# VHH binders against q96p44r230to412: the designs that were tried, part 25

Target 1, 183 residues: q96p44r230to412
Amino acid sequence: GFDILLGLDVNKKVKKRIQLSPKKIKGYEVTSKVDLSELTSNVFPEGLPPSYVFVSTQRFKVKKIWDLWRILTIDGRPQIAVTLNGVDKILLFTTTSVINGSQVVTFANPQVKTLFDEGWHQIRLLVTEQDVTLYIDDQQIENKPLHPVLGILINGQTQIGKYSGKEETVQFDVQKLRIYCDP
Below, E stands for the ipSAE of ESMFold2; O stands for the ipSAE of OpenDDE; V2 stands for 0.75 times the mean of E and O plus 0.25 times the DockQ between their complexes.

## First folded at step 16 (VHH; framework vhh_lunsekimig_d3)

Design x5 (at its last look DockQ between E and O 0.84; V2 from the best seeds 0.85)
Fold by OpenDDE, look of step 16:
Structure x5 (fold): chain B 183 residues (1-183), chain A 123 residues (1-123)
Amino acid sequence: as target 1 above (183 residues)
Amino acid sequence: EVQLVESGGGVVQPGGSLRLSCAASGFTFSSYSLYWYRQAAGIERELIAAIYSSGHTYYVDSVKGRFTISRDNSENTMYLQMNSLRAEDTGLYYCARKEYKYLPGTYETFDSWGQGTLVTVSS
């Protein structure tokens, strides 16, 4: 798997920590003053497999649309993204598509709004070649079909905590952000 | 309003040098990745260099070792130092800031561009 927080050197870039004890860090308080970006090749040197699991544990008060995680092309277009829409309280998953280059899946189940209650929640996206399944706090929410995907290009940037379509950093808290390979 | 203004273009002989500037306003300059494009006559606009918010840079193969992209966040200005210029480098050079917006089922792009500055490499 891939620890995205580690790959982006969040421990070095983020100064504010959420602590369980003086010696135990629970997570990071990301502020708008931090840029959490890295070349994708430094985070995913081999790219991403066709099937994987995205896992994040976060809390936020953001009432706008923002990308919790995104992989961009060299010219700044999203290849893969996990987007939180604080306006409509829905979750978007963007990935590649052989049909038209990109596809965006919308998870608008009423249970998705729980992510926006400003509490800690775990997001899990099980991505296969055929579909993507959203889990929130270990509860399956929705399964959506996917068009066949393309491999990602790794010569752009990977970013977390950015307003969608922009590069300003949102304020949010994060404990975990990881990709697991799923056989 | 996002504004990008290119300058520094001109006529130079092969082997010469130029330094292009892109003055930016209307957004938090230091937060954004910025891009240089060029468009030769009869050819589509092409990405030639990028400087990302993380400080990393990208160059298209044809300009590697000759062009250097940089930025001064205190002046809200991006630069393109062009050395060892060739005839094929002739074109209109654009500064760009990228942006997109999600729509139902897709996203659309709406990039910001400058007016461009003309670079002519000729004997």
Scores: ipSAE 0.917, ipTM 0.953, lowest interface PAE 0.5, mean pLDDT 96
Fold by ESMFold2, look of step 16:
Structure x5 (fold): chain B 183 residues (1-183), chain A 123 residues (1-123)
Amino acid sequence: as target 1 above (183 residues)
Amino acid sequence: EVQLVESGGGVVQPGGSLRLSCAASGFTFSSYSLYWYRQAAGIERELIAAIYSSGHTYYVDSVKGRFTISRDNSENTMYLQMNSLRAEDTGLYYCARKEYKYLPGTYETFDSWGQGTLVTVSS
């Protein structure tokens, strides 16, 4: 699997650490002064396959709409994004689409609201060519269909922790952000 | 209010140089990627260069090696140094800040643009 945090140089960019009992596991406190951005070609030099698994472990107090992870086009449009909507307490998944270039899937099951309780939660998205399945804290929440996807362009940026549609950094805590391409 | 103001356009002969400026206000300049577009008559605006918040740059093939994008965060200004200009570089040059917002099933764009600065390359 690939560690997105390491791909974005988290150890150099984030100075504040969080003790993750019961043993010394490094968590990162991302502040508004940090810019977790990198060329997608440096993070995903071969792009992403049509099937993959995204896994993250985070906590946050943000009540606005923000992108936990996003891959932008060369001109700043989302190709892939995992978005936490703190206004409605829902999760959005954006990916490419042969129809209209992109598609945005909404996960609004009431169980999604647990992500917004300011505690640590694991998000897992199992992405296949036909659908995407959301798991929260090891519980399957929803499965949603996808239109056929296109390959991503790697000439833009990959970013972590940005307000949706903007480039200011969201304050949040993160332990894990990984991609597994062989699910 | 986001404002972008281009300057530095003019008339120049083939092979000449110009330096464009984009003065920005109304947002945290250093946090944002910024873009140069150009528009020739009868054609839609086309991206020509970007400078990302990470500091990395992007150029379309037609300007690589001739144009250099840069920024000065202390002056809230982005630049485009244009060398070895050609007649086909003639057009209005815009700087842009990109923004989007999610809607059900999709997203929509709210990009900010300057008014443009005219570059004319002619003998």
Scores: ipSAE 0.798, ipTM 0.903, lowest interface PAE 0.8, mean pLDDT 91
ESMFold2 (binder alone), look of step 16: mean pLDDT 79; pTM 0.774
ESMFold2, look of step 17: ipSAE 0.798; ipTM 0.906
ESMFold2 (binder alone), look of step 17: mean pLDDT 79; pTM 0.775
OpenDDE, look of step 17: ipSAE 0.905; ipTM 0.946

Design x6 (at its last look DockQ between E and O 0.87; V2 from the best seeds 0.79)
Fold by ESMFold2, look of step 16:
Structure x6 (fold): chain B 183 residues (1-183), chain A 123 residues (1-123)
Amino acid sequence: as target 1 above (183 residues)
Amino acid sequence: EVQLVESGGGVVQPGGSLRLSCAASGFTFSDYSLYWYRQAAGIERELIAAIYSSGHTYYVDSVKGRFTISRDNSENTMYLQMNSLRAEDTGLYYCARKEYKYVPGTYETFDSWGQGTLVTVSS
């Protein structure tokens, strides 16, 4: 799979590492001064396929609305985003749409609230041409339909860990943030 | 309160130069990407250049090599250096801070704009 953190040069940009006792797995402490942003053309020069799997493992204390991962247009609008809404304790998935250019899918199952307990959690989104399925800590939570998608424009930025609608960095910890592109 | 104030517009001959400024207040300047738009009379504003908080820039093809966008985070100011000006560059130039918020099913925009500064390129 493709490591988005490496694509955004995380090893150069994030100074502080987290030692994880059971496995000694390298984690990253993303502070408010870090900027995990890169031109999308440098990260995804071929764009994204219509089907892929997004996987991230993170912990955070933020109770505001923020984008764990996003791909923006040249004028700063979301084309793809995985959004953690700490106000309502829900997860949003944004992707492109032939209808109005974008669509935002809401995952509001009560089990989604576990993401907001300040502990480590794995998010997995299985994105197909027809639907998106949310898994939290290996448990399937919800499946939601998608309207037909458009290909992404690669002329803007790809970012990790930003407050929604802003370019201010969210303070959080992350172990992995990857996509897997299958046929 | 978010405020954006453009300055530096004026009348110039074809081939001339102007430097536009956008002074910003009411927000943490370094945390935002900023944009220059241009508007001819009776037409919607068009993006011409962006400078992201990361430092990366974007230009539309019609201004590449002639215009340079820059920012000074210590002065909360964005600039547009405009060289080799042409008649089609005539218009009202706006700086913008672009913002969005999620609502059910979509997102809404809450962009902030300056009042604009007029650039006239004529013989």
Scores: ipSAE 0.755, ipTM 0.887, lowest interface PAE 1.0, mean pLDDT 91
Fold by OpenDDE, look of step 16:
Structure x6 (fold): chain B 183 residues (1-183), chain A 123 residues (1-123)
Amino acid sequence: as target 1 above (183 residues)
Amino acid sequence: EVQLVESGGGVVQPGGSLRLSCAASGFTFSDYSLYWYRQAAGIERELIAAIYSSGHTYYVDSVKGRFTISRDNSENTMYLQMNSLRAEDTGLYYCARKEYKYVPGTYETFDSWGQGTLVTVSS
């Protein structure tokens, strides 16, 4: 698996910590003054497999559309993204597509709204070659089909906590952000 | 309003050097990745260099070792130092900022461009 927080050196870039004790860090308080970007080749040197699990634990008060995690092409287009739409309180998953280069899956189940209650929640996306399944706090929410995907290009950027389509960092808290290989 | 204004183009002999500038306004300059494109006559516009918000840079193979992209956040200006210029480097050079937004089922792209500055490399 891949620890995205580690890959992006969040522990060095983010000054504000969420602590359980003086010696135990629970997570990071990301501010708009931090840029959490890294070359994808430094985070995913081999790219991503066609099947994987995205896992994040976060809380936020953002009422706009923002990318919790995204992998961009060289010219700044999203290849893969987990997007939180604070306006409509839905979740978007962007990935590659053999049909037209990209595809966006919308999770608009009413249960998705729970992500926007400003509390800690775990997002889990099980991505396979055929579909993507959204779990929130270990509860399966929706399963959506996927068109066949392309491998990602790794010569662009990987970023977390950005407003969609922009380079501005959102304010949010994060404990975990990882990719696991699907067995 | 986002504005990008290129300058520094001109006529140079092969082997010569030019330094292009892109003056930016209308957005928080330091937050954004920026790009240099060029368009030769009869050829589609192509990306040649990028400077990311992370500070990392990217170059196409044809300009590697010859061109250097940089930025001065205090002046809201991006630069392209071009050395060892070749005839094939001739073209209109554009500064760009790129955005996108999600729409139902997909996303739309929003690219901001300057007017371009002409670089002519000839004997």
Scores: ipSAE 0.759, ipTM 0.886, lowest interface PAE 0.6, mean pLDDT 95
ESMFold2 (binder alone), look of step 16: mean pLDDT 80; pTM 0.776

## First folded at step 17 (VHH; framework vhh_lunsekimig_d3)

Design y1 (at its last look DockQ between E and O 0.01; V2 from the best seeds 0.00; counts 0 for: pae O 5.7 > 2, placed apart)
Fold by ESMFold2, look of step 17:
Structure y1 (fold): chain B 183 residues (1-183), chain A 123 residues (1-123)
Amino acid sequence: as target 1 above (183 residues)
Amino acid sequence: EVQLVESGGGVVQPGGSLRLSCAASGFTFSSYSLYWYRQAAGIERELIAAIYSSGHTWYVDSVKGRFTISRDNSENTMYLQMNSLRAEDTGLYYCARKEYKYLPGTYETFDSWGQGTLVTVSS
């Protein structure tokens, strides 16, 4: 798989660590002063397969709409994004589509509101060619259909922790951000 | 309010050079990727260069090796150094800041643009 934190040099860019026990530090405190952006070709040199699993572990206090992870075109448009909407307490997933170029899927099950309790939560998105399934803390929450996807262009930027549609960095804590490819 | 103001356009001979400036205000300049577009008469705007928030740059093939995008975060200004200018570089040059917003099922764009600065390459 692909470690997005490693790919964006989070270990070098974020100096503040979250200590989980007296002897272990497992997380990063991302502040608004850091820019977690990198060329997509440096993070995903072969792009992404049509099926994959996104996994993240984070906590945050932000109540606005922000992209936990996004892959942009050369001119700054989202091709893939995982978005936390703190206004409505829902999760959005953006991916490519043969219809209109992109599609945005909304996960609004009441259990999604748990993500916004300021505690640590794991998000897992199982993306297939036909659908996307959201898991929160290892519990399956919702499954949503997808229109057929297109491959991504890797000539723009991959970013984490940005206000949606904007480029200011969101303050949040993160332990894990990974992509796993199916066989 | 976001403001972008281009300057530095003019008339030059083929093979000449110009440096364009884009003065920005109303946002945290250092956080944003910024873009140069150009528009020739009768043609839609063409993205020609980007300077990303990460510091990486991108150029369309027709300007690679001739144009250099740069920024000075202390002056809130982006630049485009244009060398070896050709007649086909003639047009109105715009700087842009990109923005989008999610709607149900999709997203929409609402970018900020300057007024443009005219570059004319003629003998």
Scores: ipSAE 0.800, ipTM 0.908, lowest interface PAE 0.8, mean pLDDT 91
Fold by OpenDDE, look of step 17:
Structure y1 (fold): chain B 183 residues (1-183), chain A 123 residues (1-123)
Amino acid sequence: as target 1 above (183 residues)
Amino acid sequence: EVQLVESGGGVVQPGGSLRLSCAASGFTFSSYSLYWYRQAAGIERELIAAIYSSGHTWYVDSVKGRFTISRDNSENTMYLQMNSLRAEDTGLYYCARKEYKYLPGTYETFDSWGQGTLVTVSS
């Protein structure tokens, strides 16, 4: 798997730590002054497999549309993204598509709104070649079909905590951001 | 060696039906997702249907409701049942298996292809 926080050197870039319970790992308080970007080749030197699990633990007060995690092409287009829409309180998953290059899956289940209650929550996305399943706090929310995916280009950037379509960093707290590769 | 051999193509009138077959060998058939592509004259090859190792299926919009992709793992064969055929369905139909490879700078996908089978829909 890939520890995205480690890959982006969040421990070096973010100054504020969040002490959690004795049984929990520390979190990071990310501010707008931090740029959590890295060349994708440094984070995913061989790219991403077609099937994987995205796991994040975060809390935020953002009421705009922002990307918790995204992989961009060299020209700045999203290839893969986990987007939180604080306006509509929904989650969007962007990935590649053999059909037209890109596809977006919208999770608008009412349970998704729980992510926006400013508390700590775990997001898990089980991604396969045929579908993506959203879990929130270990509860399955919804399964959506996917078009067959393309491999990603790794000559661009990987970023976390950015406003959608912008380079500005959002303020949010994060404990975990990891990709588990499905063997 | 991975081999895919298409068959079942032919000439059919509009509204007719054909059933294509793809005989596979050289790999664990049940472990792979398989795909049907087609290429009309002067047009880029297009993906039209997929059947995943899980049994899930996918179709391009233009064939939905008319084409059915299926597989028989015991026979290492994939099928494409084509009903209500149209002139625009004319083309060379290919069976494909996707593979993935880690390369510097990319996560690349490539396909193994058969020779194709010609489908002609004409009155």
Scores: ipSAE 0.022, ipTM 0.351, lowest interface PAE 5.7, mean pLDDT 90
ESMFold2 (binder alone), look of step 17: mean pLDDT 79; pTM 0.769

Design y2 (at its last look DockQ between E and O 0.90; V2 from the best seeds 0.83)
Fold by ESMFold2, look of step 17:
Structure y2 (fold): chain B 183 residues (1-183), chain A 123 residues (1-123)
Amino acid sequence: as target 1 above (183 residues)
Amino acid sequence: EVQLVESGGGVVQPGGSLRLSCAASGFTFSSYSLYWYRQAAGIERELIAAIYSSGHTYYVDSVKGRFTISRDNSENTMYLQMNSLRAEDTGLYYCARKEYKYVKGTYETFDSWGQGTLVTVSS
């Protein structure tokens, strides 16, 4: 799989580490002073396939709306985003669409609220050409249809940990943030 | 309140150079990507260059190799060095900060713009 944290040079940019187990599993404490941004062509030089799996393990106290991961156009608009809405305690998935350029899928099942309990949680999004499925902590939560997608443009930025629509960094902890193209 | 103020425009002959400045206030400057747009008479604003928060830059083909975007985070200022100017470069030059919000199922734009600085390339 592809490690987005390493693609955004997390080891140089994030100085604070979190010891997670006796096996020395490490997490990263991302502070508001850190900028985890990189040119998308350096991270995904061939773009993304129409189907993939996104996996992240994080904890956070933020109660605002923020993007765990996003891929922007050259002029700063979302093409892909995994958004944690702390106001309504829901998860949003943004991707490209032949209809209106983009589409937003809302995951509002009550079990999604567990993401906001300040504990460690795994998010898994299984994206296919026809739908997207949300798993939280190894449990399937919801499956939602997708309109046909367009490929992404790679001439903008890929970012993690940003307030939605803004470029200030959210304070949160992360241990895993990966893409699998053929799991 | 976000403010962006362009300066440095003027009249120049073809082949000449100008350096534009964009002074910014009201936000954490180093966190944001910033953009130069150009508007020629009778057409809409078009993106010409970007400097991303990561430090990477983007240029449209018509200015690549002639224009250089840069920033000084300690002075909250973005620059556009314009060399080898052509008549087609004539227009109003705007700096911008991009912002959007998810509102009622869609993304809405809330970009911030400067007032523009006029560049005229003429004999």
Scores: ipSAE 0.738, ipTM 0.883, lowest interface PAE 1.1, mean pLDDT 91
Fold by OpenDDE, look of step 17:
Structure y2 (fold): chain B 183 residues (1-183), chain A 123 residues (1-123)
Amino acid sequence: as target 1 above (183 residues)
Amino acid sequence: EVQLVESGGGVVQPGGSLRLSCAASGFTFSSYSLYWYRQAAGIERELIAAIYSSGHTYYVDSVKGRFTISRDNSENTMYLQMNSLRAEDTGLYYCARKEYKYVKGTYETFDSWGQGTLVTVSS
């Protein structure tokens, strides 16, 4: 698996730590003044497998559309993204597609709005070659089909905590951001 | 309003050097990745260099070792130092900022471009 926070050197870039409890891992308080970006080749030198699990633990007050995690092409287009839409309180999953290069899956289940209550929540996306399943706080929310995907190009950037389509950093708190390659 | 203004183009002999500038305004310059493109006559515009928000850079193979992309965040200016220029480097050079927006189940691109600056390499 991949620790994305480690790959992006979040521990070095983010100065504020969040102590939750003696038994819980520390979190990071990310501010707009921090840029959490890295070359994808430095984070995922072999790219991503066709099946994986994305896991994040975060809280935020953002009321706009922002990418919790994204992998961009060399020319700045999204290949993979986990997007939180604070306007509509939905979650978008972007990935590659053999059909037209890109596909966006929308999770608009009413339960998704719980992510936007400003509390700590875990997002888990089980991605396979056939579908993607959203879990929130260990509860299965919804399963959506996927078109066959392409391998990602690793020449661009991997970023977390950015406004969608922009490169300004959002303010949010994060404890965990990982990819597991054996779902 | 996002604005990008290129300058520094001109006529040089093969083996010569030029330094292009891209003055930017209308956005948080230091937050954004920026790109240099060029377009030769009759040829599609091509990406030749990028400087990412992370500070890392990209170069197309044909310019590696000869071109250097850099930025001065205090001046909101990106540069392209071009050394050992060749005839095939002739073209209009553009700086660009890239954006996209999720719309109707997909995303649309909203790129910003300068007017371009002409680089002519000729003996």
Scores: ipSAE 0.863, ipTM 0.927, lowest interface PAE 0.6, mean pLDDT 95
ESMFold2 (binder alone), look of step 17: mean pLDDT 82; pTM 0.790

Design y3 (at its last look DockQ between E and O 0.90; V2 from the best seeds 0.84)
Fold by ESMFold2, look of step 17:
Structure y3 (fold): chain B 183 residues (1-183), chain A 123 residues (1-123)
Amino acid sequence: as target 1 above (183 residues)
Amino acid sequence: EVQLVESGGGVVQPGGSLRLSCAASGFTFSSYSLYWYRQAAGIERELIAAIYSSGHTYYVDSVKGRFTISRDNSENTMYLQMNSLRAEDTGLYYCARKEYKYVHGTYETFDSWGQGTLVTVSS
């Protein structure tokens, strides 16, 4: 798999660490002064397969709309994004589409609101050619269909922790951010 | 208020050079990727180069090796060094800051553009 935190060199860019338990210090406090961006070709040199699993563990207080993870085109448009909408307390998943270049799936089940309680939560998105399934803290929440996808272009940037549509960094804490390619 | 102001355009012979500047204000310059586009007569604006917030650069094939994009974050200015200019490089050159918003179930474009600076390559 791919460790996005390692791929964006987070351990060098983020100085502040978070104690997870008495025995373990593993977590990053991301501040607005840090730019967590990297060329997609450096993180995903072969792109992404049509099926994969995204896993993240984070906490945040942000009430605005922001991208936990995104892959942009050369000219700064989203191809893939996991978006936390703090205004409506929902999760959005953006991926490619043969129909319109991209598609956006909305996860608005009431259980999604738990992501916004300022506590640590695990998000898991199981992406297949046919659908995407959201799990929160190991509980299956919702399954949504996908239109057929296109391969991603790898000549733009991959970023984490950015306000939606903008390039300012969101303040949040993160333990894990990974892609698994064989779900 | 986001503002982008291009300068440095002019008339030049084939094989010549120009250096374009894009002075920026109204936003945290170092946080943003910036882009050069050009528009020839009868054609839509086309991306030619980008400099990302990370410092990485991108060039379309038609300018790669001839053009160099750079930035000076202390002066809030992006540059495009254009060498070995050709007649097909003639056009209006725009700098841009990209922005989009999720509205009504889709992404909508809210990019910021300069006014453009004219480059004419002719004998």
Scores: ipSAE 0.770, ipTM 0.893, lowest interface PAE 0.9, mean pLDDT 91
Fold by OpenDDE, look of step 17:
Structure y3 (fold): chain B 183 residues (1-183), chain A 123 residues (1-123)
Amino acid sequence: as target 1 above (183 residues)
Amino acid sequence: EVQLVESGGGVVQPGGSLRLSCAASGFTFSSYSLYWYRQAAGIERELIAAIYSSGHTYYVDSVKGRFTISRDNSENTMYLQMNSLRAEDTGLYYCARKEYKYVHGTYETFDSWGQGTLVTVSS
């Protein structure tokens, strides 16, 4: 698997730590003054497998649309993204598509709203070649079909905590951001 | 309003050098990745260099070792140092900022471009 926080050197870039519990590792308080970006080739040198699990633990107060995690093309287009829409309180999953290059899956289940209560939550996305399943706090929320995907190009950037379509960093807290390659 | 203004173009002999500038305004300059494109006559615009928010850079193969992209965040200016210029480097050079927005189950692009600066390499 891939520890995205480690890959982006979050421990070096983010100064504020969050003590979660005596038994838990510290989280990171990300501010707008930090840029959490890295070349994708440095984070995912072999790209991503067709099937994987995205896992994040975060809390935020953002009321706009922002990308918790995204992989961009060399010219700044989203290849893969986990997007939190604070306006509509929904989650978007963007990935590649053999049909038209890109596809966006919308998770608008009412239970998704819980992500926006400013508390700590775990997001898990099980991505396969056929579908993507959203879990929130270990509860299955919804399964959506996927068009066949393309491999990602690794020449661009990987970023976390950015406003969607922009490169300003949002303020949010994160404990875990990881990809597991054997779902 | 996002504005990008290129300058520094001109006529130069093969083997010569030019330094292009892109003055930016209307956004948080230091937060954004920026790009240089060029367009030769009758040819589609091509990406030639990028400087990402992380500080990393990209170059198309044809300019590697000859061109250097850089930025001065204090001046809101991006540069392209072009050395060992060749006739095939002739064209209009554009700086760009890329943006997109999720709309109707997909995303749309909203790129910002300057007016371009002409680079002519000829003997």
Scores: ipSAE 0.877, ipTM 0.933, lowest interface PAE 0.6, mean pLDDT 95
ESMFold2 (binder alone), look of step 17: mean pLDDT 82; pTM 0.794

